Miniprotein binders against q9h3h3. Designs and how they scored, part 139

Target 1, 235 residues: q9h3h3
Amino acid sequence: EDGFTAEHLAAEAMAADMDPWLVFDARTTPATELDAWLAKYPPSQVTRYGDPGSPNSEPVGWIAVYGQGYSPNSGDVQGLQAAWEALQTSGRPITPGTLRQLAITHHVLSGKWLMHLAPGFKLDHAWAGIARAVVEGQLQVAKVSPRAKEGGRQVICVYTDDFTDRLGVLEADSAIRAAGIKCLLTYKPDVYTYLGIYRANRWHLCPTLYESRFQLGGSARGSRVLDRANNVELT
Key: E = the ipSAE of ESMFold2; O = the ipSAE of OpenDDE; V2 = 0.75 times the mean of E and O plus 0.25 times the DockQ between their complexes.

## First folded at step 9 (miniprotein)

Design QB68
Fold by ESMFold2-Fast, scan of step 9:
Parts: C-alpha cells; structure tokens; sequence
Structure QB68 (fold): chain B 235 residues (1-235), chain A 105 residues (1-105)
C-alpha cells in the first residue's frame, strides 16, 4: 500500500527492543522448567502493552528463549556502521559483495529465519516447538513477538550465527521444519538491519537472502530452499 | 503518500528521542554503580546503552533515506539534528566506558 511496510515493522521492532523481554535462559535455568514457562507465557495471550486479563500486566517487547550454548556475538557493529558511512562517501560501488565483505570484516555475521503466524493455537504450538529445539540444542536462540493491540500476525525469529555458512542456515531450516512448521520462511542477515536497509534500495541490496517453502509431495518430508541473492536452489 | 511518510518519520523521531533519553539514564546509572564499586552492574548498564545507541544509528539511517526519498527539507533538517545528538551521546558513552574501566582496574 504505502510502500514502507518494512520500515513500519522495523520501527515497531525497535520499540519492542526497548521494552522488557520475557526470557527463558537455558544457560541458567533447568530444561525441565521450560514446559511450565511456555504454559505461563503463550505468545497468543501475552499482550504488547499489558492487560490485566493477560499473563502480563506490564509491557512486553519480546518473548525469547536462549539455548544452553548460546554466546551472543554481534561482532563489531559500531565499526560496521562507521565503515558503511565511509563507503557511502568514498564513491566506491556499493554491491551485495561489498556489503558481504563489510559484514565479514567486522564479524557481523548473524541472521535469522522469519515466520509470520496469526494469533492462536498454531502460533503457540509452533513457538513451543521452536523453544524446545532451542533448549535441546538444535537451534541457538529464538524470539516471538507478543500480541499487538491492533491484532494481526505475530513473528517468530530464529537466529543463526553466520549467514555465509549455508550448511548452518540449512540446518536451522531443517530444525524449524522438524518442529512442525509448514509456513513460508525468509532468511535475513542482521547486517542489513544494522544498516537500516529494509526494502528495495538504490544499491540493489536484497535484505532477504534465503526463502524456504515446505514440501512433502515428492515422497520425502523436507523443504525447498532458494538462494534469492544468487537465484539458485539449494535443495 | 506524503502524509503516510510523515507519520512514519515522526514515529521514528519519537523512538530516537526515547532511545537517547534511555541511553543517558543508563550512563548515569553505570557511573553511579562504578563509583560504588559495583562494576558488574555498571557493565550491564553500559552494554544496554551500547545496544540502544546502535538502534538509534539505525533509526538515523532510515530517517536519512526517507528524507532523501521525499526531498522534504524539514525532514532533512530533523535527520541532521538527530545525527548531532547521537554523536554527542556516543562521546558521552565512551567517557563512561573509560570510567568503568578505571573502576575495574
């Protein structure tokens, strides 16, 4: 409609980042407590700004689960942002390859698989499966948005350490599918997020690197993964 | 439309202002914790302040792109002012980081 949906979603995500999070941290909390935590905080019932009738009375930005081996490494984001500003003033070509090298140089390699689901049982069930996979070690870390005041879809984000590691990205996709998720997934490197690139841009940088579609019609369970940047099927 | 872009721009400016206010609050808390010898708490506040400063930089990138896309001179001035504010906040953050390091060692 207005052509700035991605920027509006980014603004909402930034606002959510500034509010408190509900976190199950498997590094300090026994895995046996996960089921009770998931029952207490189903994402379809946790409200964005608090509601006396919901599990939360205070605002919640994100509901997250951290894996036992999760070690946050955002890389040198400040150095990345400084280099990006220098690149823009240098007159050098800005290409997908240049941005990829900028990300590698500053170790800003994380990315995420995104899925959007309507509030309800299917969202809660999908989140529980993802959270279980994180706590059991098949995934590193994940978060899900709370229920917005206006309703609409909620998003589950499943992070990987290195968007240039195709095998790692595909392994995360497989783990998401093993959790019973059948909807469209898109993969976005965090480097684009840190540089404010959320839509079609003058440099032809595609924020969505991979796309995954569930398929079982060919006799085997699985998914078809496309490398959007290089226009190549990886399955 | 121009009105839709204006609403987005104003939302982003409000988020930026909120982030800058929170950064200053966190930096004061980090300084106080360091003065009291609580370097662990001081480091947590610094980490949160850094995270918010990174987010504020992202907001500026989006504001600059929207100002360029619309050609709106008012938006361009607001984006330039926001850039000046974050540069000052980043200087303040480095000063507090050094104080915390001194308290640690």
Amino acid sequence: as target 1 above (235 residues)
Amino acid sequence: TEDEVRKLFEKLIKLFERAMKRVEELLKKAEEAAKNGDTETAEKYLEEAKYLSIKARIIIYILKELAEETGNEEFKRMAEEAKRIIEEAEKRLKEVEEKVKEARS
Scores: ipSAE 0.632, ipTM 0.800, lowest interface PAE 1.3, mean pLDDT 87

Design QB7
Fold by ESMFold2-Fast, scan of step 9:
Structure QB7 (fold): chain B 235 residues (1-235), chain A 105 residues (1-105)
Amino acid sequence: as target 1 above (235 residues)
Amino acid sequence: TEDEVRKLFEKLIKLFERAMKRVEELLKKAEEAAKNGDTETAEKYLEEAKYLAIKARIIIYILKQLAEETGNEEFKRMAEEAKRIIEEAEKRLKEVEEKVKEARS
């Protein structure tokens, strides 16, 4: 247990972002090729830096699936970062609302559901389900980390276009659950990532907006989603 | 804890340096492509350079947080040096962006 676990994970993710990605792009590749691609590159066996025993001989930062309608748009991140630094020197209060407004102003709206799973069959099965949901159009884009040398947990990230669109965020959660995922999910807007906010800070900002827990109940099956910022259940 | 934080700080500085070297390489390639009239390729290099500059700025934010939390003066000096480097790189990035825009028309 480390007091700086979030920063270590952030450093690892940034290093991965800078290395080559292994991508199934449904915009240019027939959906019929997905199952073969998933069988060739299970995330529990694709190694971070390449290994004779793995499917890859070269480093892989991320394994990703792009949906048919995927159009990358990070907004004006440079403008966001400049405005953030100006805000810090302005003397104006820094609150979740202020940061949300900066995100909206600069169109930096994307966010992601995260899940952490141990390497193995359950990870590969979860990733395959999510990848199929992306190719079939229930999700827009997703990525999974390759296996680290010491076999620590791997992360699956499922992105949505707009963290302020609750319906879109909840629809993504439903699609993840339909893929058979039963673990805890947390939702983080990319605006916090771009500003280097990964945990509790001096402004009392929390980068996790939503939390999803799998639950069976009554005549319905699904998950309970909590808005952590406002402490409200979204049913 | 002290040793663990130092290793993390050094890892972040190494990532920052890697990003800065790649930004410079990409900006040179963007200028060359623009000079040759290949504006599409120049724009791709420019976008990749912007992406890396964004990542480098995130690293600086984390370095500043670690320096502040530890009260370590060496960490503070290294974070301030990294900030100077990224500001110079961002200035160069805007200059190349303007050249690419001019080459487009």
Scores: ipSAE 0.773, ipTM 0.879, lowest interface PAE 0.8, mean pLDDT 88

Design QB8
Fold by ESMFold2-Fast, scan of step 9:
Structure QB8 (fold): chain B 235 residues (1-235), chain A 105 residues (1-105)
Amino acid sequence: as target 1 above (235 residues)
Amino acid sequence: TEDEVRKLFEKLIKLFERAMKRVEELLKKAEEAAKNGDTETAEKYLEEAKYLAIKARIIIYILKALAEETGNEEFKRMAEEAKRIIEEAEKRLKEVEEKVKEARS
């Protein structure tokens, strides 16, 4: 935040999207090879541009794991963007409900849980847990950023197919927690990303739809999931 | 500050230019593949070009938001020029897509 941090991160993410990815694809690679792959490419050591001494000799935009049942559903992103531009030129009110309806109409429904961690053992351990959950079928797909030249926190993104399917979003949160993750998680629908909305604006469009915090209650363990827009606890 | 926003704006413009150059390369490769009857390869190049066009649109939306927030007329002009460029690229993408469909027939 403070100034244009979200836009800077968006620019870096888009540049990363355009560079090569390191992918473990469980649709074509045996699950037994995952541990060796994780040991070879720990995200704290993989550098963005293939710095000397890193496991990679070439630029890496993202490190990703695809589940056995992963079937990408991008929807009609071009139609979404065209409709968004038409809406803006029409002068009609733009609201959270309007954007949600646009996403539904064009089937642009994917979203992701995000977590930010400093480079090091905890990041590598968290990523390994998420990657195993993906390969074992508890999650669909995930990616993690490589280490930036400037340093700073790295991000793990865990995707779900439909941000309007609240149960599916909560099930993904539960799977992340079951993998041992205890840090703050935020959930962002991809529709906001495709429309260039990375922070709150005059239309009250908040790109963060849900927030998950780990909570301990004696022997009870779980997460508290908040609907940010309506300020309602879901769990 | 204006200087911080200018640096971000320049970073986004460079990324936009990189995407547009790659789109042009991919569309030429798609046309060549289609002309040679390799429609499968042509479709792959088209999909990559569409992906980059989507990214370019996102960049334009961010550029427009930054121009509006700062009230900077130079930023507004640059954002409008980028919009013109992507609209022309999207027209060319549709032309190449039709050529690929024709080669399939």
Scores: ipSAE 0.730, ipTM 0.858, lowest interface PAE 1.0, mean pLDDT 88

Design QB9
Fold by ESMFold2-Fast, scan of step 9:
Structure QB9 (fold): chain B 235 residues (1-235), chain A 105 residues (1-105)
Amino acid sequence: as target 1 above (235 residues)
Amino acid sequence: TEDEVRKLFEKLIKLFERAMKRVEELLKKAEEAAKNGDTETAEKYLEEAKYLAIKARIIIYILKKLAEETGNEEFKRMAEEAKRIIEEAEKRLKEVEEKVKEARS
């Protein structure tokens, strides 16, 4: 833990990606079954590597909910990775703009809002709200990490189709806030993950594009969203 | 510490090896399904193999970063070997993808 924290977390996330997932798929499962599924698999109790005393006896990488309209589209990730390798070999400058263009060219546009919460009632309640928003069509897809043996915060990821679509990113933030979430949210495009780019990288690229902070707005609860790449407030 | 970085590097290598073994198994199953006329099943195995190859490539990017930042010659050699392995796996994946496409003819 004395260095490479981002790489340690990335290794754990990749191991989780390759382990089995617990999925509520609204494309094939009636919405009326969601509450029972949430009660059976609260993320504070589902263990990462399985435990006979928990809801799962086998390893679980992620707990996910897919919306009725969810259609996975990661774009041409292999083409993106090949183009990235070629760009590095070319000696041309690597900038946020060139990475954005590679992502657009290969349609690798998905991204996610991230929230980190300690294990317990607040995490389970937040996840239930997000899951209902997904099944009701206000969000497309979401996942939450199971409880790790060593303890620590768990993460909820809420995906959007296009990180360049500011309205779509803001609509997802609004839906998250409507579900009762009040913590800090950060938005990260998947293109950085697919290229192994984290904080403190050689190219000084910032993987976090947007940031959302809860605040009262007008007569309703709202949030202040910052575009960190351009240092401008979107709302 | 260097010991903690070595532990992380070895963890990533094991994860990479697990992914590569599964990719080869999936590609064999895809070829078999395609030859038996089950192109739908072949495409599902191919999609799973592509997903794992993508994850394996990310692991190589992280291994390369760890090798570069530590200056460790052993890490550099291991990262280079992993890169060779994934490049061969990606060629094999393209070959199987072509065979699946041809079987749909």
Scores: ipSAE 0.665, ipTM 0.825, lowest interface PAE 1.3, mean pLDDT 87

Design RB1 (at its last look DockQ between E and O 0.77; V2 from the best seeds 0.00; counts 0 for: pae E 2.3 > 1.5)
Fold by ESMFold2-Fast, scan of step 9:
Structure RB1 (fold): chain B 235 residues (1-235), chain A 85 residues (1-85)
Amino acid sequence: as target 1 above (235 residues)
Amino acid sequence: DREELIRRFMELVRELLELLYRAREALKRGDLETAERLIREALEKLEEAARIAEELGDPKLLLIVRWLVKMAEILLEEVERLKRE
């Protein structure tokens, strides 16, 4: 691998972050308006660049729902970038542990559970469930990608405040499962997003930190969660 | 001014992602002439995007430029490799 795919995915993701978002903000909008908003903007129909026949005429980077307690905190992204550049030129090892320390030092602690679904009813239904959990206060914030022109799966991201807080990460997983979600979930810290860590990256790092698989019957919490970085089962 | 610059930057990024993707596809099928032309066009737009990102000073815009530059560098390295065959 030459790293092209990872750089491409990084650039696309950050471009989406910079393009306009369609937001239901529970801090300022009554919860009773959510169902109408979800019907107006189903993620399977909203297009990345405003194709004819879609609900949007302009580019949309993300469709998001902010909970009542949502308070954006990206940390010190500028300081993180400078430290990352210094690390790369220093020749020091680039490992999950090193990136974790950079994140802590620069307060870039947020992360997200990711689920990838094909465009269609199941995606829209899953997103509606997650959105309701956010508005009801069981999750803090979530977003879903619009439909890409090249096709492919769309992603729902469910955020937590601190990727190093295992209890918080596990509580979010439980809330996602309680919303009826049964697909594979993977957890990615935002520091990886800012540093361009995606599949086929130049440093051969696993692009996700935790993995959750739905488990029928025997599990009290409904899922098995693994710490991929340390190869340890958390549940 | 600032809003207009951001809109121009995002349009350049959209074009750059398409050009670099098409250049990569051309290289995969061994079409060096098409790849070089697309990369050249991308480099011109990338220079403009870099200037806007520097003027605005937004860390996220600078990150996008950084990754686009790296994509172009990877493609240029592949072009040189194929030319030596």
Scores: ipSAE 0.719, ipTM 0.926, lowest interface PAE 0.7, mean pLDDT 89
Fold by ESMFold2, look of step 10:
Structure RB1 (fold): chain B 235 residues (1-235), chain A 85 residues (1-85)
Amino acid sequence: as target 1 above (235 residues)
Amino acid sequence: DREELIRRFMELVRELLELLYRAREALKRGDLETAERLIREALEKLEEAARIAEELGDPKLLLIVRWLVKMAEILLEEVERLKRE
């Protein structure tokens, strides 16, 4: 039953990647223009396919902000996918360790913190905070999904360049929290996305590597980050 | 020409996602007749999408086709299950 939903979400995500994006690129656009751009394209109002009343008349796959220092770092995705096919036919075990090694070998090391929010002011406010953090240099690059026709939760993705660099991942979590974000965050390495490994996958792999929970007045003040693979707290 | 093929492919993907979702909803309410019609229509569009993806040779397009095929296979298995009761 859940298998269809996972496949549907994966296909939707891949299709969105191929449609046009609305991008604020701090490398070529002055920071003073950000507020006007955010007001023009709130993620709760930008629609996936350009519905009547939308700011956009054509399909939009993603709304994104590129930071001043953003350098594309996709790695060898084609080689990764080819090696993945070979691994599946080899009879060797498929484990989180083999996926990690595959990602390292092909330099597909990026990953992202994810948050899911309903359309509305809270989503738009969270996105604006993330976008400002990117333009100000606390974060590298972020994107948010547009509103789907039937509504439902939207996702904000905040990227880091190396999921094996735990310090860098924790620094991004801190920057997200400094922007006032208090909801649950989950971290997914891009290798899982490029290989089509989502929840309910046949290998029972967990594509969520880290979880971040905001704690107000807990034993350790601030964010609590858990490494899901090793069941170890990083903070 | 290449841009025209990509545009057609993305139209097919949008239509396929909608058809397969509606087929799933029809199966959930027990409407086998509607579900089978929608799946048959989806399979025809999927064949065209696959041809375009192969012609362009783009790994991203081929991956999208693979995901859509998996979705259709899940629905076909459910149809067969429901026919057995």
Scores: ipSAE 0.394, ipTM 0.776, lowest interface PAE 2.3, mean pLDDT 87
Fold by OpenDDE base, look of step 10:
Structure RB1 (fold): chain B 235 residues (1-235), chain A 85 residues (1-85)
Amino acid sequence: as target 1 above (235 residues)
Amino acid sequence: DREELIRRFMELVRELLELLYRAREALKRGDLETAERLIREALEKLEEAARIAEELGDPKLLLIVRWLVKMAEILLEEVERLKRE
């Protein structure tokens, strides 16, 4: 992916956060209604801008499921950005450790497992599995992108509260695998999104902290998780 | 009204993304004239979007503007490169 594509995807993802969301909130809606909601709003059919014949008539930024333990906390994003600008002007070296410290200082600690899937039955099935895991309390919150006009892959994001909590990140991976997901997963802190750390960034920073590959047999987790920064397997 | 400004901003963002996408497609076809025209139109809309984002002081909106600016810059640099060939 060229630099333009990376920036385009970033801009679209952020813009989508500002559009209306289709949300199933397990805190206020009975779990027994989940199947009907999933059938009404399959991600492969929900369109970004409410195309004719889609389940949605209005623009939809994301389809999301909130678990019982979900508590939104974005931290001090403004302070983070100001500190980041000051750091860039200082000429000090920028490392993954620098980003981690900025995140901690400003309480911007959320991160997400990402999976990219083509529109269709496999995507809808994967989303249904994730949504169920969220409602059952195995995961806290997840979202999936609606179908774009141009087509292409849709993304499912499964969040954790703290990217610095390695155990929590690994537990989420295990829950995703238990939900039947077999594709490649990458873990990205939200701080990296807010600071514009993407592929081929000028600082040569890896934009993902972890990679999870599905493993057949033997492992209770059903996956191998690689720490990308240290090139060490965690499982 | 803050809600109205946000709505207007989102409309502009949608238009900008479309313009920049079309400009990129024009570049892929070697249509430098169309690409440059679309980029200029995008830059004009970016000024309005930037003003709204600054007025609202929302860091997310400011980030969106920054990315859109970067996209436009990348495309403009590509136009200039291709004009020199």
Scores: ipSAE 0.338, ipTM 0.762, lowest interface PAE 1.2, mean pLDDT 89
ESMFold2 (binder alone), look of step 10: mean pLDDT 87; pTM 0.833

Design RB10
Fold by ESMFold2-Fast, scan of step 9:
Structure RB10 (fold): chain B 235 residues (1-235), chain A 85 residues (1-85)
Amino acid sequence: as target 1 above (235 residues)
Amino acid sequence: DREELIRRFMELVRELLELLYRAREALKRGDLETAERLIREALEKLEEAARIAEELGDPKLLLVVRWLVKLAELLLEEVERLKRE
């Protein structure tokens, strides 16, 4: 709650983004090569800081799959940072609403569904399902963290273009469920990542906007989605 | 060489994140001696990282340095609180 943990997680995320990525890019690589690539780089076996005994000896920030139509747009992150510093000194309340407006003003609109899984078969299986959905066009882009030095859970991130587009966010959730994923999902806008909104942040904000829980009902694959900021069920 | 400077910068960032985390853990235990040693080491590496980021003029590297400075400031504030008992 002193803010250190949130700021440290933010700095680690930025460092991971700057380290080399292992990428399957469906814009330039045939879909038929995906299964071999997944077998070569299972996320449970790829280490964050390198390991001569593993598939990599160099640091790996992320393992990613880009869809055929993927077109990255991070917006004006520098303008966002300047506006964020101004907001903090203004004395105005820091709320999900004010962060949303900063994101819109600076076109920092992307966001992601997050799932956390322990290293092992279930993680690798979940990632393979997500990666296939991306290559087949049901999702736009996804990445998974490599295994950390101390172990612990790894994260799969499934991106959407615009976190303010509720229908698009919900469609991504449906596609994740259709890929066979049944674990808890939470949705985080990239503006929160850039501004250091993680658990134990200084402003006591919930670090995610939505929560999705798998709901077994008949033959349909569905989920219950909660708007965490407003405590309202969407589905 | 730009590529060598970027590699050195990333090495420093990884070491800094580890040192700052360990310093925070030491402060949580009330181990001021260990915390101060780790913070001192971190400040030296932070100075080197800042020089590289400034030399390269890369906005993303400068942003990373800004976050690391913030982490060091939070730790120094906590050290001052503990010294005042």
Scores: ipSAE 0.414, ipTM 0.801, lowest interface PAE 2.5, mean pLDDT 86

Design RB11
Fold by ESMFold2-Fast, scan of step 9:
Structure RB11 (fold): chain B 235 residues (1-235), chain A 85 residues (1-85)
Amino acid sequence: as target 1 above (235 residues)
Amino acid sequence: DREELIRRFMELVRELLELLYRAREALKRGDLETAERLIREALEKLEEAARIAEELGDPKLLLIVRFLVKLAEMLLEEVERLKRE
C-alpha cells in the first residue's frame, strides 16, 4: 500500500459514521426479532451505496446491534482534536503514551476489537454470533461494515467502554471467543480512529494495542492475547 | 433545510472519496496529468463541502473535511514532486 492509505481510510471511516445505520436496538426491540433482522440484513449482501439486488436502496454506513445496557459516551472529541492539532504544531514526539494521555484528558475512552473477513458466509455467520452475544448481554455493542463497491474485506467492530481497562478488554475477547469466533482479532482505541491512526500512518505507530489469536493449548481462556506495543503475552 | 445540506454534504463526500481514490490509482500508474486533474476537481468540491460543514457547525462534518483536505494536499504534493523528476 501507498503512503496515502491512512488518510483515505480515516476519511472513509468518518463518512461511514455520517451515513445512515441499520440498527437492531435491544433496548427497545425484543430479542426474539433478532434472527429475522439478521436474515434481512446479512452484511455480505448490504451494499455501501445501495445496489440493485441488495437489501438496501439507500447508502448504509454501518450495520449495528446495541445491547440492552448500551449507553454511548464519545467523550470530548472537539477538545481532543484541538489538543491533537496543538501537539502536531509543537513538534514534540507523537507516541502511544502521548495519545493515551490525550484520550484520558478528553474522556475519549472507548475502543474495539476488530476482525476482518471476506464477504460471504463466514462473515455473515461470525456477525450473527456476535450480534446474539450482544443481545444476550455478553457484549455491549457491535457493528459491521457493508460491502464496498471496490470489494475487499469487511470489518466487525466489538466495543468496550474503556481501552485503559485491560480486564474489560480481555473479558470482551473471551466473550468473542465464546461466540465461536476463531479468526485473528486486534484491538484499537477510538482515539486512534478519531486522529486517523491507521496502517502506514506518518508517525509509524502500530494502529492497534492488542492482538488475540485463537488457540486450544491448555489455556482456560481459549486465546492468546499479546500487548503489541511491548510484545508481552497477557494470557 | 438542515437535512438537505447534510444530504448535499454526503453526496460531495462520496464524490470526493471516488475522485481521490481514482487519483491514487492514476499516481500508481504514473499518469500525472490525470492525477492532477482529479485532485484539482476534488479541491473544488472540498471548498463546497467545507462551506456546508462550517454552516452546520457539526464537529464530525468538520473532521471529515479535515481528513479529505489533508489527503488531497498530500496527493497534490506528490504530483508536484514527481513532475520535477
Scores: ipSAE 0.649, ipTM 0.876, lowest interface PAE 1.2, mean pLDDT 89

